VH-VL binders against Uncharacterized protein y4mC. Designs and how they scored, part 31

Target 1, 209 residues: Uncharacterized protein y4mC, of Sinorhizobium fredii (p55562)
Amino acid sequence: EDLSSQQQWPGTPLSRVEALAVLQTLNANLLSNASATLTLDRWCEAHRLAPPGSKIVAKHVQGHDKPANVHIRKLLHVGPNEPIVYRHVRLACGDRILSEADNWYVPARLTAEMNEVLNTTDISFGRAVRSLNFTRTNLTARLLWSPLPEGWDMSAELPVSSSGPLIPPPFLLEHHAVLKLQDGTPFSAVVESYTNNVLDFPAPLLYPQ
Below, E stands for the ipSAE of ESMFold2; O stands for the ipSAE of OpenDDE; V2 stands for 0.75 times the mean of E and O plus 0.25 times the DockQ between their complexes.

## First folded at step 13 (VH-VL; framework fv_teclistamab)

Design j6 (from j1 with light chain K53R W90Y; at its last look DockQ between E and O 0.49; V2 from the best seeds 0.00; counts 0 for: pae E 6.1 > 2)
Fold by OpenDDE, look of step 13:
Structure j6 (fold): chain C 209 residues (1-209), chain A 124 residues (1-124), chain B 108 residues (1-108)
Amino acid sequence: as target 1 above (209 residues)
Amino acid sequence: QLQLQESGPGLVKPSETLSLTCTVSGGSISHRDYYWGWIRQPPGKGLEWIGSIWYSGDTYYNPSLKSRVTISVDTSKNQFSLKLSSVTAADTAVYYCARGYRLFDWASYYFDYWGQGTLVTVSS
Amino acid sequence: SYVLTQPPSVSVAPGQTARITCGGNNIGDKNVHWYQQPPGQAPVVVVYDDSERPSGIPERFSGSNSGNTATLTISRVEAGDEAVYYCQVYDSSSDHVVFGGGTKLTVL
């Protein structure tokens, strides 16, 4: 992905702290809500990552099927012969891809309408199954990029200012979760990778620099 | 075809730092499905996981070695490296770099491609 | 720390079936992976996710996992199957990729 058009954050200690703070805020919001889509809707609007009124759209990624393994089947409480559908999408806020998601779900545990929408439209999974009032169990959550070194809060050696901007990797967060019906029945396993486009807005100016 | 090749000195003195590099060819390190790992095998012994790294730089270490291990990645060179500090004779082993595949969380994490391995001997 | 226990060695005649066990507490709740390591060579995965085979691995290789024991089964054993076999899991409690001690399969 071409980063030439992206906003650049300065390579200063303050900017690194700001980046960490912003990422942890997003991380906290994602982990505290059942739907990543809705969280990203709000994030997109709040940081003006797309024109006003824009909503997250799922762009299907074709040609890379990932069949469910025994572990996913165990998590979903299904046998070896129960159909499981794999859906790979990129969640877009306008022209910015904010995340990629791998979703394994049990179509028999969704409505016919939901399955039709998931198979034929670019509606995000979270939005498609919203009426289920599902819950989310987060299994893993990682910050993939550390603007500050580990133990920075206890270390006397902090990063020095650089003449260049911060260079985050393509993905900054990764979440693994299981979605469950109201009765506790699991119906989907999901891997979410959040791109550096979540930071594609002007760095906060807290102090003159 | 994906290939991994270990490189570095085969002899390290006690208390020094073991340094190895794995060069990946036939495929990109920058892929979200793979965690690139180091595994070692002392002569006549079993396999021991050292650690793994994602192309973003995110690392996972064996808890018993964590304090001495640093794994890094250079996506521009399609390489990842291992540093093991304060080595002793116990660190003598064949060191393998490998590609780790993970479908969902870490329950399904296994190594599907391996380098040929390189012997590193710790000796005065 | 989580421990995987394998028998040090298993012997089998050509054409017979070899079974290599991997013991671990509630290992049935984990995904077990198996590696074959011929003498002087790097390991190769032969079974992953308890019972799945990579492309190129013969159907003679199969895996099962339940309770406290995972088993690698090699049917119609051939001389070329002589190797050390390792089981492997991930232990979330210790955040550790764990290998078994290895089982040397001897073809008589």
Scores: ipSAE 0.675, ipTM 0.877, lowest interface PAE 1.0, mean pLDDT 94
Fold by ESMFold2, look of step 13:
Structure j6 (fold): chain C 209 residues (1-209), chain A 124 residues (1-124), chain B 108 residues (1-108)
Amino acid sequence: as target 1 above (209 residues)
Amino acid sequence: QLQLQESGPGLVKPSETLSLTCTVSGGSISHRDYYWGWIRQPPGKGLEWIGSIWYSGDTYYNPSLKSRVTISVDTSKNQFSLKLSSVTAADTAVYYCARGYRLFDWASYYFDYWGQGTLVTVSS
Amino acid sequence: SYVLTQPPSVSVAPGQTARITCGGNNIGDKNVHWYQQPPGQAPVVVVYDDSERPSGIPERFSGSNSGNTATLTISRVEAGDEAVYYCQVYDSSSDHVVFGGGTKLTVL
């Protein structure tokens, strides 16, 4: 019913190729940049997911603390007593939530001003710590949905056209990464999950010219 | 309040397929943080993980059972199911469904909510 | 595949401290979870990620993990703590969940 509106792509082999190409373009852009927020700003503008000039807005999610485990502490090069803060935000472009980001970060490796902003506002983590000029080490990148079967580009059979639209699952991509200071010191472990709203625009029309 | 409930036949004949369904209430099965698992316990014995499924349909199976097990999910019914084929008396056990919680990576998977369990007996 | 070893039983007087061990090769590099299963009931997680307690679990339940041994410690043991206790890890090399054999805690 009236939960949300979303563009529906046809259930054709062409639309599946288009969906995969678009999804992998986003994936490559995310993997090649340190800031997911900046990548999503450009994605939102390029695909008109909100009025021109709209910026990604973070929406803080509260009530479900996820303390750092031993593995996260190992990734961050900290012992069991080092304070770690968890922060969960949804990144939205207009009314469209494009991703959910989970950060486990070491406050001692940030400035007092950064920690104050993170503790008192809904700002996205990447924006709050931008002046660190941090780098990103990608640990895993998982495509949660592929519109085409493995091997489609060589010999696999393409899906038959259906009478109904493509129905992407709620999440399409998931990335795990570590953010590092310029000297290589890790300060944040990140899980980023990307929603099907990243495809909420009309399927490309590919006609011969 | 989250609740898991197993359902299915309590008696299965040898060589047939054991089929169970877990109904999830008080929460959505479609959640990025949770894997939905089946664990069994033969009478007087320990726990044995059968497999888990993520709401996308992605599955993970105990290698000792992998050739006989199928786990599926129906997000529209908020349910997930177990099929274990070619059963023998060794498959007699209490079968639990459970919610597996992950934190950052899959190395942190533990089961934070369990169903009550249902006894399945394999006999002629 | 990866194996977890637990003693089959531990007996402790009321008010004393019980220690239940879980052995595994390099288990200190893994996240260990502990479950309590009272007689006739489903398991309940009492410690996760080596040393974290879920909400509602008393502080007298604690955990540690280093080297080849993880330990569940129950201080000031009560009669209500009688149960079987299982350790569990996820083995990423084989992508599967492993349980220990279980330890029956008896309060004398």
Scores: ipSAE 0.116, ipTM 0.658, lowest interface PAE 6.1, mean pLDDT 87
ESMFold2 (binder alone), look of step 13: mean pLDDT 93; pTM 0.949

Design j7 (from j1 with heavy chain Y55F; at its last look DockQ between E and O 0.48; V2 from the best seeds 0.00; counts 0 for: pae E 5.6 > 2)
Fold by OpenDDE, look of step 13:
Structure j7 (fold): chain C 209 residues (1-209), chain A 124 residues (1-124), chain B 108 residues (1-108)
Amino acid sequence: as target 1 above (209 residues)
Amino acid sequence: QLQLQESGPGLVKPSETLSLTCTVSGGSISHRDYYWGWIRQPPGKGLEWIGSIWFSGDTYYNPSLKSRVTISVDTSKNQFSLKLSSVTAADTAVYYCARGYRLFDWASYYFDYWGQGTLVTVSS
Amino acid sequence: SYVLTQPPSVSVAPGQTARITCGGNNIGDKNVHWYQQPPGQAPVVVVYDDSEKPSGIPERFSGSNSGNTATLTISRVEAGDEAVYYCQVWDSSSDHVVFGGGTKLTVL
């Protein structure tokens, strides 16, 4: 839970623009691909957030079950008695937790093998069900941290350069989505919160500041 | 053993700004599942939601109060605060801070922990 | 704005069953939460997500929600159950929390 030991970005206007640009790039990549896991694999490699060859692993978070409510059952097109499994994981790139994810899924709509893997291994959900060739319907996508103030592109007051680093909050993005089989049948609802570790690499050096 | 405690002046003059702080102990305010809220209750009346804030600073306000309400969060102090401007006698109430638990895109949002409440009286 | 309607008061004898209703347009499509507020105290959630109970809440408390009415049911009512009960939802159309007017439960 402690995310205090991170690479620091300068507290300059340029760095804020860079941070926003990088964050929006990640956001765009996550929203344009069905699997968050695969997107994070590439992100980790590109920014050297873990040793070469590293892959995203899912660390199960035990306790604090979140049973499916009426809304989730509606999203998944299931009745009140259809079993729904809740899975809470932290997606890790090496030693860095890049996101936390809540999955509500219908085990009856997965293969037995998939269910076994999801119940017994640290494989990420996206990777476990990859062979389904599923589609992703994004319901909401929120930028939780704005390095620049609203309206910065329209003459808003910009923050002045500071001697201190940027201090992003623990989470930077939040996505809500439904995963669907090829025939359109929903089989999972997912909430993803992306940590500030996605920016835990040296700030880009464009010009001397 | 999560605990919430309201603090601030119990008396505010009309047209001034009501300011309260909620101190959270026994748990971190920086958690993705919680929107921290303010709820008030006029004497002998029902509950009224004022607004809620996420640790990132994201806020939701009661539309009827939005123009006068500012909620802020200080993660370093594990606190969040309420400011209500241009108060009148109608703003006299017991003010509660509470932890709001949110489940999947606001499908569920309820308050599972409450402060004891603090009476704020608006009077000349 | 979305409105939740509760009866102002309900009276029951000890040992009997109390039912407190919460009316709202298509409330069955929402998740309803119930709070108990004893006199002079802060509210406490007794039912959430229509029918779920927090730990520590007696089995005597139960909730249901369908159509336009949610109901909090308190079986085998005790003197200690005397309080004001509030229903609450999140209204996604206006992005705000809505409370009912509250129901005073009197144990005769």
Scores: ipSAE 0.548, ipTM 0.846, lowest interface PAE 1.4, mean pLDDT 94
Fold by ESMFold2, look of step 13:
Structure j7 (fold): chain C 209 residues (1-209), chain A 124 residues (1-124), chain B 108 residues (1-108)
Amino acid sequence: as target 1 above (209 residues)
Amino acid sequence: QLQLQESGPGLVKPSETLSLTCTVSGGSISHRDYYWGWIRQPPGKGLEWIGSIWFSGDTYYNPSLKSRVTISVDTSKNQFSLKLSSVTAADTAVYYCARGYRLFDWASYYFDYWGQGTLVTVSS
Amino acid sequence: SYVLTQPPSVSVAPGQTARITCGGNNIGDKNVHWYQQPPGQAPVVVVYDDSEKPSGIPERFSGSNSGNTATLTISRVEAGDEAVYYCQVWDSSSDHVVFGGGTKLTVL
């Protein structure tokens, strides 16, 4: 019952195609929704990364604060003296940490209730501010690892099967985004980094059993 | 308490591969905020960035050196390494490893901790 | 291909203000970092993101960046400020770090 162990996929071209397809499915799901936390709830359930009915659990990461610099302040449309709060959480499904999320947010643009819960609990940012019905502007969406080379679908050489398992690096995907109120006012700058635990399930079957 | 220390041969013959390792202590190389860099400085000259690596393997290289450079990371040893192939006398320099801080979307990237540097001489 | 240009040297008497410039096309759109390299030592960041200072850097160090010029300003210069100073940016069009050529600050 060690749910923290990484499932190993074969080191074959088929497994690499499957890994890319699965990773890009997650990427598309994340990009199409304003809340990464809610997307990860569905991902965890769909891929059985924890017992049925499990929800994403956040852990507030304590450490050195990362104050907003001039770039962050420009992105949030605030001046040098506007209070900005930094918040870092790890998002887990059961024993599996699926992502790390960083928020630089403008407390003045949230309700007092939202600020209280963000200050006193480990709640994920997306859950805490869900009632804002916020929108998301994606700035970057990067695969930190691609299982197949650029151009694989046309003329590039496919990888040779290896004797060992496919070994994804610790982080696979990184998104940078701005969260906005319904009127377009930005209130949070977000960095979301996704771990290889998002693939911690058996390789897909592509033929009948 | 964070410290970076370069190690490797101080003398390399032309056409060989220069190989250096940076050992990180007092902190983890497996940290989301940092890309770990190699920078060199020929004697009496300015600084030249070689490349940077994230502990997950994501790598950026100086375009002028890209064909000859490999940077790698070994998280179990808390180390990252530089290999520069086909060296010539022009590759003689002090080589620094450094911790690069990336805040948000590459808008900002700077080196907040540096190793002491190690002189590598390319000579026959 | 992005180029940063620094004067090769600046001389200043103790107590005066030194201004070290870093020129680049639209450098005001970039975040500029400054390093101090004392003789025979590794560089140390003294200003980052145009005007931010690491812990332990004296208030007399400051930075600014607009248009085509970033400037490191050192007020009330001391003999201990004698070093080579480098500016640096990340160039997103080519995905690489660019350093200026360095400015030797001499305190007379």
Scores: ipSAE 0.209, ipTM 0.699, lowest interface PAE 5.6, mean pLDDT 88
ESMFold2 (binder alone), look of step 13: mean pLDDT 95; pTM 0.962

## First folded at step 15 (VH-VL; framework fv_teclistamab)

Design k1 (from g8 with light chain H33Y; at its last look DockQ between E and O 0.17; V2 from the best seeds 0.00; counts 0 for: pae E 8.3 > 2, placed apart)
Fold by OpenDDE, look of step 15:
Structure k1 (fold): chain C 209 residues (1-209), chain A 124 residues (1-124), chain B 108 residues (1-108)
Amino acid sequence: as target 1 above (209 residues)
Amino acid sequence: QLQLQESGPGLVKPSETLSLTCTVSGGSISNRDYYWGWIRQPPGKGLEWIGSIWYSGDTYYNPSLKSRVTISVDTSKNQFSLKLSSVTAADTAVYYCARGYRLFDWASYYFDYWGQGTLVTVSS
Amino acid sequence: SYVLTQPPSVSVAPGQTARITCGGNNIGDKNVYWYQQPPGQAPVVVVYDDSEKPSGIPERFSGSNSGNTATLTISRVEAGDEAVYYCQVWDSSSDHVVFGGGTKLTVL
């Protein structure tokens, strides 16, 4: 995606603090909710990343496969021969891709209807299986981009103000999780990468700047 | 076809900094599925992981080398580099750059493509 | 730190089966990777995720992993299989790539 069309945050210490605060807010919201899709719905609306009333739309990425490995099978409590489906989607808020997600799921643990829509539509995984009232176990959550260095709140040296804008990488967060049925049975493993488009709104105005 | 090629001086004096660059061709280093790593092998010895970097700049280092190691990435050049400071004769080795594949929850992490390696000798 | 232990050498006659072990605490709970390094060459992955094989790797190569031991099995060994083989894991508790000491396979 063309970074030139994105909102730019100033390269100041304050802006870096703001960026970190915003990212950690998003991170906290994502980690506290079972559905990333619904969290991004709210994020999209709150930051006006798309026209009013817009919802997250999934875009199914086809043409490649990531077979489940032994670790994923262990996590999902399935044997070596149990079918596992891989699905790759991009979650869009309007014209902005906010995240990419890899889902490995056990179709036998979903309804026929769920499997049908997952196979034939661009519905997000979270929406497709929403009626399961599933729970989410977060395994890993990483901040891929840190506007401020570790220990910035103590004695770490902070970056000096620059004349240019902040240049975040394409992805800012990565989450790994397992989704479980109400009875605790795992049915999906998920990798979510969140793009720098989550910050594609005007930098907050705080005084003094 | 993906190719990795190490480059840098083959001779470094003690106490100086070893600097190597890995040039990646046939694929982009800007991919969320891959890490880019350095592995070395002293003559007649086994493999030792030095460290890895994601294209975002997120790094992981061998604790035994962490204080001396810096790995960086240059997406514009499709390169990543290694700096090892305060070298001694013990740092003499063939240095490999490699692509690491990570699938899920950091459990699947292996190097599926390797450079041919470059010998770096530390000597006065 | 997590440690992987391999025998320093294994010898086998052509046509026979070679087994190279890799020991580690609860290694069965990890994904094990195997690399082949011919003399004077870079390593090449021959088994990943305990038992999976990359394209181009002969069916003669297989991997298993349980308990405290992972095993690389090479059936119908050929002269070209002579190399040093390394096992490797990712230790998630310390964020480390860990290699075994390597096993030299000699084809008699």
Scores: ipSAE 0.501, ipTM 0.817, lowest interface PAE 1.4, mean pLDDT 93
Fold by ESMFold2, look of step 15:
Structure k1 (fold): chain C 209 residues (1-209), chain A 124 residues (1-124), chain B 108 residues (1-108)
Amino acid sequence: as target 1 above (209 residues)
Amino acid sequence: QLQLQESGPGLVKPSETLSLTCTVSGGSISNRDYYWGWIRQPPGKGLEWIGSIWYSGDTYYNPSLKSRVTISVDTSKNQFSLKLSSVTAADTAVYYCARGYRLFDWASYYFDYWGQGTLVTVSS
Amino acid sequence: SYVLTQPPSVSVAPGQTARITCGGNNIGDKNVYWYQQPPGQAPVVVVYDDSEKPSGIPERFSGSNSGNTATLTISRVEAGDEAVYYCQVWDSSSDHVVFGGGTKLTVL
């Protein structure tokens, strides 16, 4: 499995404008819809990132934990000794990993059945805890890579062409959220990171009318 | 227990290529959460980042060294390597390999495990 | 091109508090890391993410970061704290690791 981009875009100002437009289209679609999985299904189909009819597959990734730090504990309203569990899921379309989710949650705020399912299956966190009727507070939605400089649309000069292709970093977009019980008690902090595979298709060919 | 061990020649002639290998044990070099870096320290001077490589093969280099540096990974051997071409006496330094840690926060990294370092002297 | 500035040295009496500064433009918007390097040894991270400590780092080490200055504070300084201390950031605009020049802590 090759997670590097295979469809490199030219290192031109036009390609950078196209990359920003495409990336922000995905970002807006993710933020405006209830289901990241459905959004990614549509994205994969529209951009032919896998054979026709392919659907997003979730996979629980095990091995290396990211311990909760003080900032995560603050988000969850817990002290230094409260047990917190880390869970890592990736979403793929065919051979392309499109996103990875990091989840820090307080097991004491879940049922025993929810904890069992989370510990033993590939289920996504949101599906496992659906019966809590939780709410989601979006904290940030940040481009990890900006193809164009701040102010590009008014006064900034566009970057000059480079001799090589546009090289997106491994992760392009990151969403942070906190999941809360109906009474507002936080129980999970979520980071969802979107890979450069979301741009793994040929740059749009834009022509004058 | 995670361990990083530098290996390679301690003496390199001017104009030749410095080649170092870092062997990772007690952990996987393929882990998405980490990147792997080379840092050097000339005698009596501060730390200088040379470059880093992700599990995917993507590399990032110090601009002052970019034209002379290549970092690569060999996942089958759980190793990553540094090649620095056309060395001069200015490249004499202790060379460290290190694990870069991707934090929960936006786009910031630190090095949580370092090798013991290996002195490379460039002289005729 | 992002630059971190540290004083070259700080001297402190045993049992007192040492403060080591790391200056940078809008450094308060960045995550700052601090490394301790005893003579002849590899660096060891003592503070990450501005104020977090790895397991095994004494409570007397602490970090803060706001505005244009990050600070490593070592209370009740011991002779064993004598080392060079480096601050570090990741500059996301250039995808570079940047180290400060280092501060030699001398315990008198």
Scores: ipSAE 0.013, ipTM 0.506, lowest interface PAE 8.3, mean pLDDT 84
ESMFold2 (binder alone), look of step 15: mean pLDDT 90; pTM 0.933

Design k2 (from g8 with heavy chain A107S; at its last look DockQ between E and O 0.24; V2 from the best seeds 0.00; counts 0 for: pae E 9.8 > 2)
Fold by ESMFold2, look of step 15:
Structure k2 (fold): chain C 209 residues (1-209), chain A 124 residues (1-124), chain B 108 residues (1-108)
Amino acid sequence: as target 1 above (209 residues)
Amino acid sequence: QLQLQESGPGLVKPSETLSLTCTVSGGSISNRDYYWGWIRQPPGKGLEWIGSIWYSGDTYYNPSLKSRVTISVDTSKNQFSLKLSSVTAADTAVYYCARGYRLFDWSSYYFDYWGQGTLVTVSS
Amino acid sequence: SYVLTQPPSVSVAPGQTARITCGGNNIGDKNVHWYQQPPGQAPVVVVYDDSEKPSGIPERFSGSNSGNTATLTISRVEAGDEAVYYCQVWDSSSDHVVFGGGTKLTVL
């Protein structure tokens, strides 16, 4: 992964507090919305990660299908013979890949038009099925990198300043969820992993303006 | 082409700390799908999982070893490491590092690439 | 802790079918992985998630898993298949990797 775009965050305790606050803001926005794609659209606009008006674009990852196992079928309330489709895309805003999304979904629970567009285009899953007004049940959420140690707000020793920039790892957040129709019927199991490009903007100014 | 290589001392004295490093080449250790594992095999015996680490530091340990084990990762060097403290002759084994693929809900975790292993002998 | 049980050895003639079993309580609810370890070599995964094969594994290797038994089946056994075979699961209730004791396949 190229980390050169991250050089604008200094390696100070203040920048680490800022990074944690920004990450948890994104985390909360993602967890409170059914569509990660729509959340990322707003994030990209708000942080100017691409030219104004840019939308999230899916980029297919081909040739490495992950078949649904028994556990995924249980999550989706389907038997062993129900067709399930796997789809893996990278979600980008302009040139910045913001996340990778893995999706195991039940085609019989989507419209014929939705299935056609999913089968024939690179559209993101959330955008393709938006008209279902689906809900989201979050199974797990992990902050894969914390800029500050656990307990930083009470007992832990804070990191000392360094001369170099804050260097986030390639992936910062990981969410596992089930998407459900309005009547509660599950239709997709998803894994969403978010890259350090979500922080590719200048550290916040904390002095009064 | 992904390759894993164990390195470290082949001889460790009883009560000291065994320390090994796994160097990953041909791929990045910083990947959301993989936990990086240490597995050992005493001579003529079966495989025993020691623990696994994700590049952010999230770890899982064999409970029989947990009090003596520390696994760490250095993403800037594309490496992860094992420390096993207070070793005895029972810790003599071939030590393997391996890449473990985990399914998102942890219903599956298996090792798709292994190092060639390094023999560590505990002897005075 | 969860336990996997394998027979210590299996012997078959060349060209015949070897079946190596892995026993565990409700193992059919778990994803079982199989490793081949030739003499003096590192293990290599030959079956994962009960029945899936990595690229490069011959079609004559197959896996199944139901009830309390998972089985690795090797059809048309060759001398090069002689190895120790391990089954393995992730036990999600305890967050542990569990290996079976290993089965030595001897090709007569």
Scores: ipSAE 0.005, ipTM 0.558, lowest interface PAE 9.8, mean pLDDT 87
Fold by OpenDDE, look of step 15:
Structure k2 (fold): chain C 209 residues (1-209), chain A 124 residues (1-124), chain B 108 residues (1-108)
Amino acid sequence: as target 1 above (209 residues)
Amino acid sequence: QLQLQESGPGLVKPSETLSLTCTVSGGSISNRDYYWGWIRQPPGKGLEWIGSIWYSGDTYYNPSLKSRVTISVDTSKNQFSLKLSSVTAADTAVYYCARGYRLFDWSSYYFDYWGQGTLVTVSS
Amino acid sequence: SYVLTQPPSVSVAPGQTARITCGGNNIGDKNVHWYQQPPGQAPVVVVYDDSEKPSGIPERFSGSNSGNTATLTISRVEAGDEAVYYCQVWDSSSDHVVFGGGTKLTVL
């Protein structure tokens, strides 16, 4: 499936600054909350990426398996024989895929009900396990796209204005995290990739331009 | 079975740009688990990582080469490419493209499939 | 920059056990990968993530990693094991792939 979006941000230095600011805002919000799904709910609403009242809809991507390796098992504090389930979802706001997520989780550390809904529905992982009141430990957070060149805030030469829009890559952010029960027991490892659709709204109008 | 194949000129003049392409077959480069890499090996020397690229265009470069290196990806062709500018005799090497497997939190990154390598000689 | 140190060469007689070391600061906290490169051929991963082995790699190959030293062990060495072996890590602090200098294993 094509995760690209039609970008409408102008190719100007100001727009690039705005894009960076917006991305860092999203990045900060994602890192400050345990549930990416809920954060994206708010993002979607705030930027009108879907009709009012819309919520993030998860789509369980079938047909792919990523078995947990020894290091994921170490991360989750499980032995070699403990069952670990892999789940891949896309999170959509309306027609826009905002992110893809890989979850490795220990079903034995979830409730039977949680396991049931995770196995049989498209519910997002965050929503499925919300009642655990879990904490999130962020391991890595990367900005995959730099709208401005390194050193732009100092003396680096800024890009000239272009007649076309900004063309970000398909993914703009990547987060790696571990989800933990209230007692600190890890129960899931998560990889989240956020698409350029997170910017698929009108560029902020700032003046003078 | 996954296969990687390097292609490009085997001879480059000093100060010119070395350009290579890696064609991947038997699998798609459009996978989040992989950062596709370039590694070179001067004759009689060890392995040197040049850089790696994600299918979305995210790149990592060896700092010693960063100013001269550009790696790109073409998902439509299932290819990724290397450009190394301002080459000198020191850039003479066998150049390998490889598939790099990335572990979850980047605690591990290794190359599980390699091309056969292509010798690029820098000579006037 | 992170550095991996390997002995330039190791020699063993057939049937004996070869141990190739890879030194690095707190390398035990990293995942070490080992490649075998026969003469004139491309490298092949023989051990990854310290001790894991790809399909097709003989059981004679094993890896360990602790403290400041990772070790590739090749038991019952055969003539066909003669190659240059490289250790490799990902250095997350600098976002670099780092290779050791390589160890030439000679089967006497």
Scores: ipSAE 0.113, ipTM 0.717, lowest interface PAE 2.8, mean pLDDT 93
ESMFold2 (binder alone), look of step 15: mean pLDDT 94; pTM 0.961

